# Designs tried in a protein design chat: VH-VL binders against Endoplasmic reticulum disulfide reductase DNAJC10 (DNAJC10). Part 32

Target 1, 103 residues: Endoplasmic reticulum disulfide reductase DNAJC10 (DNAJC10), of Homo sapiens (Human) (q8ixb1r130to232)
Amino acid sequence: EIITLERREFDAAVNSGELWFVNFYSPGCSHCHDLAPTWRDFAKEVDGLLRIGAVNCGDDRMLCRMKGVNSYPSLFIFRSGMAPVKYHGDRSKESLVSFAMQH
Below, E stands for the ipSAE of ESMFold2; O stands for the ipSAE of OpenDDE; V2 stands for 0.75 times the mean of E and O plus 0.25 times the DockQ between their complexes.

## First folded at step 24 (VH-VL; framework fv_mogamulizumab)

Design q1 (from k4 with heavy chain Y103W; at its last fold request DockQ between E and O 0.80; V2 from the best seeds 0.00; counts 0 for: pae E 3.1 > 2)
Fold by ESMFold2, look of step 24:
Structure q1 (fold): chain C 103 residues (1-103), chain A 123 residues (1-123), chain B 112 residues (1-112)
Amino acid sequence: as target 1 above (103 residues)
Amino acid sequence: EVQLVESGGDLVQPGRSLRLSCAASGFTFSYYYMSWVRQAPGKGLEWVATISGSGGSTYYADSVEGRFTISRDNAKNSLYLQMNSLRVEDTALYYCAREGYDWEYLDDAFDIWGQGTLVTVSS
Amino acid sequence: DVLMTQSPLSLPVTPGEPASISCRSSQSLLHSNGYNYLYWYLQKPGQSPQLLIYLGSNRASGVPDRFSGSGSGTDFTLKISRVEAEDVGVYYCMQADEYPYTFGQGTKVEIK
């Protein structure tokens, strides 16, 4: 399940004590469109292990800037009490799963 | 061909209302933040208002907040500016502009502009 | 509101010579994400504005290499290494770091 996060709920969700992996995207970005099916498959595979989120930067680009987004898509892991960790790997499901399990 | 075409500018008396339209073509309209920018005769550029792609967020210059309303109809590829309680200082050429240039990085440069529609407020 | 101040306001120029336009902001435009939210536009006589430079230093598509943007924080410069006749018009800087978006007052570049 992919949870769409908006400004009010973002901080509460990622500080809830659960592990979050969040996709910051823009609807006009071709790389974001290419990622979408893989992100869905990844979310199914890790369901119950961590929370999977998405932020539409086309609706609130200032939120995305505040969270350090400077390119689309940007993928971050949030752990309560720790600095967010940006994902820099390839966009395969296998690599996403490996990164998530490492954290 | 990407195009923006404004319409609805007119000569009106202070206190009256006007509605400006901007017809968009050649791109996926709903992806883009859209803005109105105006230029008074012989003067520089002034940002007026911005609306997000879905229409969920709107922003206004202080000089127009409470009087102007930006809106969009994504099914009709159209941007609007409802201008109420018009003042002489609202006299300007009004441009619609698309915000976006580098989709992988940013979407806030005014990369496409229309030709403008002239609003004159005079008693 | 972020005040944007351009200098000079009028810039007479001889073709073939360099030109430089300064833009200062009343607060830093360098965001924590690493970008300077500073833009340059050119409005040629009788035309709509066109984007020249985005994010402080990046040329928009189709903009000649003789145009360059530099600077960070509060001080930004647009340079034209060798001015041509088609470069005449009014140049505006703009910040998009926060709403309301604000423009400089413009620099009119003309052939002397």
Scores: ipSAE 0.507, ipTM 0.851, lowest interface PAE 2.1, mean pLDDT 90
Fold by OpenDDE, fold request of step 25:
Structure q1 (fold): chain C 103 residues (1-103), chain A 123 residues (1-123), chain B 112 residues (1-112)
Amino acid sequence: as target 1 above (103 residues)
Amino acid sequence: EVQLVESGGDLVQPGRSLRLSCAASGFTFSYYYMSWVRQAPGKGLEWVATISGSGGSTYYADSVEGRFTISRDNAKNSLYLQMNSLRVEDTALYYCAREGYDWEYLDDAFDIWGQGTLVTVSS
Amino acid sequence: DVLMTQSPLSLPVTPGEPASISCRSSQSLLHSNGYNYLYWYLQKPGQSPQLLIYLGSNRASGVPDRFSGSGSGTDFTLKISRVEAEDVGVYYCMQADEYPYTFGQGTKVEIK
């Protein structure tokens, strides 16, 4: 499942010890809309292997800034005790799965 | 085509309330943060309040916190500023402004401004 | 609050000459995402403010190329390569790195 993360619970979630792959998006972002179906399919495929999150930057853009977002959509891997890793690859399900499995 | 039009400015006595409105057109209103910025006569610009696209987040200047309420009706493409307990120092031209987006840069500049509506608070 | 300090506050300029306005912030506006959340606006006489520069150095759409923004961190500059009569007005810098958003005092540019 895709878990919507808000400011209040974000840090606790990504520092829980589980691996998180988070999509930072904005409602007005066309590329975000393009990614949405792929992200849903990706989330289904990796269900149970890692945690999949989503942050609506349209609701709290400052949260997104704090997390280093400088464009939409931005995809980051979070693991407790480690610096976040930004995804720069193709926005295909296959590439996302490959990247996620490497972490 | 993109336009913001403020209304509701008036002359009122201290302690009274006033509600400003801003009508937006020419863009998808709900996608944008919106703000109020005011300018006292002959003075500089002062940020007043900001509201997120969905309306779920609001931010206020200390000078108006607790007295002013920013809100929006996305179905009506409208932004509002409810001003209570008005003070003489609230006298200003109140601008409605869109915080524009550049998805590449996450720009939140005030890229669209209305013509302003004048609020005068006087005893 | 982030204090924004502009200088000079008054800038008389001869047409055709360059102009330079400084804006200093009390803390760095360079965010961890790599952007400087510094903006420049021009308010022409009797008009609403208009965006000139966003994120420190990007010229807004429709803004003549004689306008340029530079700087990073706490020191920023707006330059006009050759001032024209239509450039008269008050220029404001603004930070949007954090709430509250804060403006500089404004710099009044006039023709000598």
Scores: ipSAE 0.837, ipTM 0.941, lowest interface PAE 0.6, mean pLDDT 95
ESMFold2 (binder alone), look of step 24: mean pLDDT 92; pTM 0.944
OpenDDE, look of step 24: ipSAE 0.805; ipTM 0.936
ESMFold2, fold request of step 25: ipSAE 0.392, 0.379, 0.331; ipTM 0.830, 0.825, 0.819
ESMFold2 (binder alone), fold request of step 25: mean pLDDT 92, 92, 92; pTM 0.947, 0.946, 0.946
OpenDDE, fold request of step 25: ipSAE 0.835, 0.834; ipTM 0.940, 0.939

Design q2 (from k1 with heavy chain Y103W; at its last look DockQ between E and O 0.83; V2 from the best seeds 0.00; counts 0 for: pae E 2.8 > 2)
Fold by OpenDDE, look of step 24:
Structure q2 (fold): chain C 103 residues (1-103), chain A 123 residues (1-123), chain B 112 residues (1-112)
Amino acid sequence: as target 1 above (103 residues)
Amino acid sequence: EVQLVESGGDLVQPGRSLRLSCAASGFTFSYYYMSWVRQAPGKGLEWVATISGSGGSTYYADSVEGRFTISRDNAKNSLYLQMNSLRVEDTALYYCAREGYDWEYFDDAFDIWGQGTLVTVSS
Amino acid sequence: DVLMTQSPLSLPVTPGEPASISCRSSQSLLHSNGYNYLYWYLQKPGQSPQLLIYLGSNRASGVPDRFSGSGSGTDFTLKISRVEAEDVGVYYCMQADEYPYTFGQGTKVEIK
């Protein structure tokens, strides 16, 4: 399941102790549209293993700026007590799964 | 052609209400933050309000907070500014502006402007 | 609020000569994401404002290369390498690092 995270609940969620992989996207971003199906399939495959999130930067771009987003889409791993880790790999399901399982 | 066209400007007395409209065309309206920026006669630019693409987030200048309401109808490609309790200092040319994005570089700016609609508040 | 201060407020220029406009912010506009949320606009006489520079140093589409933006943090500069008659108007800097968005006072560029 992909959880849409809003500003007021973001910090509590990613600091809950669970591992989060979050997609920061914008509705007008073509690359975000390209990633969307892959992200859904990825979320299904890793269901129960970690938390999958999405932040609509079109609803709150300031939140995205605050989290260090400087391009769309941006994918980050969050774990309580650790600095976020940005994903720079291929945007394929296989690569996403591999990266997620390393954390 | 990307275009913004404002309307609704008028001469009104202080305390009255007025509703401005902005018709957008040539782009996917719902993808963009939209803003109102005003310019008093012979003065500089002043940001008034901003609304997110979905309309879920709104932001206002202190000078209009509580009196003005920015809204949008994405089905009609329209932006609105409901202005209540108008004051003489609200007199200005009101611009509708798109906060355009460079999706690759995460940029937003007022990249498209309308021609403005004049609001005059006078007793 | 972030205070934006432009200088000079009036800038008479001879065609062909360079021009420089300063914009200072009361706090840093450099965000943690690496961007300076500083923008330059030109409002030609009788026209709506138009975007010139975004994120401090990037020319908007269609903007001649004689225009350039530089700076970071609190000090920014707009330069015109060779002023042309069509460059006459009022230039504004604006910060969009936080709400409320705030503009500089404007710099009126005119031909001597």
Scores: ipSAE 0.789, ipTM 0.934, lowest interface PAE 0.7, mean pLDDT 95
Fold by ESMFold2, look of step 24:
Structure q2 (fold): chain C 103 residues (1-103), chain A 123 residues (1-123), chain B 112 residues (1-112)
Amino acid sequence: as target 1 above (103 residues)
Amino acid sequence: EVQLVESGGDLVQPGRSLRLSCAASGFTFSYYYMSWVRQAPGKGLEWVATISGSGGSTYYADSVEGRFTISRDNAKNSLYLQMNSLRVEDTALYYCAREGYDWEYFDDAFDIWGQGTLVTVSS
Amino acid sequence: DVLMTQSPLSLPVTPGEPASISCRSSQSLLHSNGYNYLYWYLQKPGQSPQLLIYLGSNRASGVPDRFSGSGSGTDFTLKISRVEAEDVGVYYCMQADEYPYTFGQGTKVEIK
């Protein structure tokens, strides 16, 4: 399940004590559209192991700026009490799973 | 071809209301933040209001907050500005502007502008 | 609110020569994501504004390479390496680091 995070709930969710992997995207972004099927399949594969989120930066771009997003899509791991970790790998499901397993 | 066309500007008395419209074509309207920017005759540019692609977030200049309402109808590819309690200092050419230049990297530039619609507030 | 100050406000130019416009903000426009949220627009006589430079230094599509933006933080410069007759108009800087978005007062560029 991919959970859409909005400003009012973002900080509470990522500080809940659960591990979050969050996709910051823009609706007009072609690379975001290319990622979408892979992100959905990844979310299904890791369901129950960590929380999978998405933020629509087209609805609240200032939230995305505040979280350090400077390109789309941007993929981050959030863990309570720690700085977010940006994913820099390719966007294959295998690489996403490997990165998630490291955390 | 990407195009923005404003309408609804008029000569009105102070305290009256106007509704401006902006018709968009040639792009996926709902993907873009949209703004109104105004320019008083012989003066510089002043940002008025911004609305997110879905319409879920709105922002206003202090000078218009509480009096103006920005809205959009994505099914009609249209942006609106409801202007209530108009004042002489609201006299300006009102531009509709699209925000966004490169969707993978940036989305805050006013990259497409309409021709403007003139609002004159005078007794 | 972020105050944007341009200088000069009037800039008579000789065709073929370089020109430079300064823009200063009352607070840093360099955001934590690494971008300077500073933009340059040109409004030619009788026309709507057009985007020239985004995020401090990037030329918008279709803008000739004689235009360049530089600077970071609070001090920004637009340069025209060789002014042409079609470059006449009013140049505005704008910040979009925070709401309300604010413009400089404009620099009117004219052929002398």
Scores: ipSAE 0.422, ipTM 0.836, lowest interface PAE 2.8, mean pLDDT 89
ESMFold2 (binder alone), look of step 24: mean pLDDT 93; pTM 0.949

Design q3 (from k4 with light chain A96G; at its last look DockQ between E and O 0.87; V2 from the best seeds 0.00; counts 0 for: pae E 3.0 > 2)
Fold by ESMFold2, look of step 24:
Structure q3 (fold): chain C 103 residues (1-103), chain A 123 residues (1-123), chain B 112 residues (1-112)
Amino acid sequence: as target 1 above (103 residues)
Amino acid sequence: EVQLVESGGDLVQPGRSLRLSCAASGFTFSYYYMSWVRQAPGKGLEWVATISGSGGSTYYADSVEGRFTISRDNAKNSLYLQMNSLRVEDTALYYCAREGYDYEYLDDAFDIWGQGTLVTVSS
Amino acid sequence: DVLMTQSPLSLPVTPGEPASISCRSSQSLLHSNGYNYLYWYLQKPGQSPQLLIYLGSNRASGVPDRFSGSGSGTDFTLKISRVEAEDVGVYYCMQGDEYPYTFGQGTKVEIK
């Protein structure tokens, strides 16, 4: 399940001790629209293995700036006590799964 | 064509209320942060308020917080500014502005402006 | 609040010559995401403001290449490589790094 994260919830969620993979997106972004079906399929495939989040930067762009987002979409792995890891690979489901499994 | 048209400016007495409207056309209104920016006669630009695309987040200049309310109706492609407890220092031309996104970048540039609507607060 | 200071406040110009406008912020506008949230606008006489430069150095669509923005952190410059008569008006810098968004006082550019 994809969990929508807002400012008040974000830090508590990603510092919970669970592994989070988060999609920072904007509703006006065509690349974000292109990713959306793949992100949903990915979230279904890894359900129970790691936490899948999304942040609507169109509703709180300052949160996204604080987390180092400088383009849309931006995909990050978060773990408590570790620096966030940005995903730079192609945006296929198989590549997303492969990246998640490395962590 | 992308267009913003403000209305509702008037001459009012101090302490009264006024509602400004901004009609948007030519773009997907709900995608964009929208702002009010004002300019007192002969003076510079002052940011007043901003609202997120969904309307879920609002932000105000200190000089207007508690007195002004920004809102939007995405079904009507309309932005509003409710101005209560008006003061002489609120006298200005009020612009409606779109905060443009590059679809790949976080960008809050005021890329589209309306013509402005004049609010005069005096006896 | 972030104070934006423009210099000069009045700039008489000779057509064909270069011109520069300085903008200084009271704190760094370089955000943790790597962008400088600094913007330049031109308000020509009797018109609404128009965007010239966004994120410190990027020209907005349709802006002539004689306009350029530079700088980072707290010090920014708008340059006009060869001033034309149509460039008259008031130039404003603005920070968009944090609320409240703030403008400089403006630089009035006039033909001398």
Scores: ipSAE 0.415, ipTM 0.838, lowest interface PAE 3.0, mean pLDDT 89
Fold by OpenDDE, look of step 24:
Structure q3 (fold): chain C 103 residues (1-103), chain A 123 residues (1-123), chain B 112 residues (1-112)
Amino acid sequence: as target 1 above (103 residues)
Amino acid sequence: EVQLVESGGDLVQPGRSLRLSCAASGFTFSYYYMSWVRQAPGKGLEWVATISGSGGSTYYADSVEGRFTISRDNAKNSLYLQMNSLRVEDTALYYCAREGYDYEYLDDAFDIWGQGTLVTVSS
Amino acid sequence: DVLMTQSPLSLPVTPGEPASISCRSSQSLLHSNGYNYLYWYLQKPGQSPQLLIYLGSNRASGVPDRFSGSGSGTDFTLKISRVEAEDVGVYYCMQGDEYPYTFGQGTKVEIK
């Protein structure tokens, strides 16, 4: 499942010890709309293997800025005690799964 | 055509209440942060309040905090500003403004403005 | 609050000559994401404000290329390479880095 993360719970979630892959998106972003179906399918495929998150930057732009987002969508891997890793690959389910499994 | 049209401005006495409305058209209203910006006669621009697309987050200038409430009805493509306990210094032309020029990036410019509605608070 | 200071406040210009307006912020507007959250607006006489420059240096659609924004951190500049009569009005800088959003005092550009 995809967990919507809000500002108050974000840090606690990504520092919980579990691996998180988070999509930072905006409702008005065309590329975000394009990614949305793929992200849902990806989340289903990796269910139970890692945590899948989403941050609606349309609800909290400041949170997204604080996390270093400078474009939409932005995809980051979070693991407790490690620096976040930004995903720069193809926005296909296969590429997302491959990247997630490497971490 | 993208357009914002304010209404509700009036002449009122101090301590009274007034509700401003802003009708949006020509774009997907719920995708955008919306703001109120005011301008006292012959003065500069002053940010008043901002509300997120869903309405879940609101932000206020200290000068209006606790007295003004920004809200929106996305089904009606409408933005509101409930103004209570009005003061003489609240006298201004109130602009409705859309935030966000480029949604592919974290831009939050006021790219669309209404013509404004005049609020006059006087004894 | 972030204090925005414009200079000059009044700028008489001759058509065809260049113009420059300074905007300084009391704290850096450069965010860790690499963007400067500084905006320029023009309010022509009797009109609503209109966006000129966003994120410090990007011209909004329809804005002539004689307008340019530059700077980073705390010091920003709006330049008009060749002022035209239609450029008359009050120019405002605004920071959108944090709430409350704050505007400069405005610079009134007039034709000599």
Scores: ipSAE 0.766, ipTM 0.930, lowest interface PAE 0.8, mean pLDDT 95
ESMFold2 (binder alone), look of step 24: mean pLDDT 92; pTM 0.948

Design q4 (from k1 with light chain H31D; at its last look DockQ between E and O 0.84; V2 from the best seeds 0.00; counts 0 for: pae E 4.3 > 2)
Fold by ESMFold2, look of step 24:
Structure q4 (fold): chain C 103 residues (1-103), chain A 123 residues (1-123), chain B 112 residues (1-112)
Amino acid sequence: as target 1 above (103 residues)
Amino acid sequence: EVQLVESGGDLVQPGRSLRLSCAASGFTFSYYYMSWVRQAPGKGLEWVATISGSGGSTYYADSVEGRFTISRDNAKNSLYLQMNSLRVEDTALYYCAREGYDYEYFDDAFDIWGQGTLVTVSS
Amino acid sequence: DVLMTQSPLSLPVTPGEPASISCRSSQSLLDSNGYNYLYWYLQKPGQSPQLLIYLGSNRASGVPDRFSGSGSGTDFTLKISRVEAEDVGVYYCMQADEYPYTFGQGTKVEIK
């Protein structure tokens, strides 16, 4: 339900026509670890409504840099044909759900 | 104490192979990109290769691609450089370096360096 | 490849006085978020390099505040507000905007 996106599949997935909410993280990042349980709960709550992805920037830093990620975690909504939308809110499940439903 | 210790440098003839090792301690090795950077005698610094924390991504300078292989063993906290088809121009002090880790902000700084291991390629 | 050019290559200094080192890149190192992938290192005599400045202007941990980095895009400067004897060595700039990562040729700072 949380799909790890690698370089080869990233563009095809986010341009598939489905709405994607993607977590760009690093395995050593404390804030990323703090988010992880909330991200999992969020993914369960919106299952079937949008696609939930994750990118491990510890494995492919250049992919993350190419997508404008300069801090961890960074949360983006991707929709085919549209510019990605960065999430700037707090990391509560309620705020994540609210943001996703606006898009 | 955060520490990187290189080993395996030697005097070898052109065309031979050599394997360098770098032992890491004092930090969570698998979290960090690791690099090899070399310095020919009396010369400046030259980046050689980089490997991601898991080892899933590798990058090489053009001068060494196809001849050198960077690898890591995260269970042993060790970084390696397999150097094949060595040339005289590969003569250098080889440093292993940790690429910096900002758990909130992305950066690529070489924040920890080893002492280096000397590779001399001559006939 | 991104060419990194330092000036001067040799910099004799008097202790207590300021010093400046320039670094120019052959293409912009500025990303869309305002970060410059430009780094400064010091290699003291007989030692390994050490990080001084990351992302153009941020001092690394333990680096004295007499060191500062400035500039953006293609033109960068490292300044030492008051040079001390321990500051001698070779200073390198490096870009990490794209592979291959490239260093400037170095600036040797020595006390006259």
Scores: ipSAE 0.239, ipTM 0.785, lowest interface PAE 4.3, mean pLDDT 88
Fold by OpenDDE, look of step 24:
Structure q4 (fold): chain C 103 residues (1-103), chain A 123 residues (1-123), chain B 112 residues (1-112)
Amino acid sequence: as target 1 above (103 residues)
Amino acid sequence: EVQLVESGGDLVQPGRSLRLSCAASGFTFSYYYMSWVRQAPGKGLEWVATISGSGGSTYYADSVEGRFTISRDNAKNSLYLQMNSLRVEDTALYYCAREGYDYEYFDDAFDIWGQGTLVTVSS
Amino acid sequence: DVLMTQSPLSLPVTPGEPASISCRSSQSLLDSNGYNYLYWYLQKPGQSPQLLIYLGSNRASGVPDRFSGSGSGTDFTLKISRVEAEDVGVYYCMQADEYPYTFGQGTKVEIK
């Protein structure tokens, strides 16, 4: 499942010890709309293997700024004790799965 | 055509309440942060309040915190400003403004403004 | 609060001549990605404000090339290469780096 992360629980979630792949999006972003179905399918594909998150920057853009988001969508992997890793690959389910499995 | 139309401005006595409305059209309202900006007669611009697209986040100027409430009804494409305990210094032309411009990167600019609605607080 | 200071507050200009308006912030508006959350607006007489420049140096759609924004950190400048009659009005800088959003005092540009 995709878990919507808000400011209050973001840090606790990504520092929980589990691997998180988080989509930072904006509702008005066309590319975000394009990615949305793929992200849902991806989440189903990797269910139980890692945590899938989403941050609505349209609800809290300051949170997104604090996390270094400078464009939408931005995809980051978070693991406790490690620096976040930004995803720069193709926005296909296959590429997302491949990237996730490398971490 | 993208448009914002304010209404509700009136002449009221100090301590009274007033509710402003802003009708939005020509764009997907819920995608945008919306703000109120006011301008006292012959003075500069002052930010009043901002609300996120879903309404989940609100921000206020210290001068109105606790007295004003910004809200929105996305089903009605409407932005509101409930003003309680009005003061003489609240007298101003109140603009409704959309925060947007580049969905892919930044949406902090007030790119669309209404014509404003005048609020006068006087004894 | 971030204090925005404009100078001059009044700027009489001759048509065809250049104009320059300064805006200073009490703290840096530059983020870690290299973007400055500084915006310029023009309010023509009897009209609502309109966006001129976003993120310090980007012209909004429909804004003539004679307008340009520059600067970074705490010092910003709006320049008009050749002032035209239609450029008359009050110019405001605004920071959106943090809440509360704050405006400069405004600079009134008039034709001599």
Scores: ipSAE 0.532, ipTM 0.892, lowest interface PAE 1.1, mean pLDDT 94
ESMFold2 (binder alone), look of step 24: mean pLDDT 92; pTM 0.949

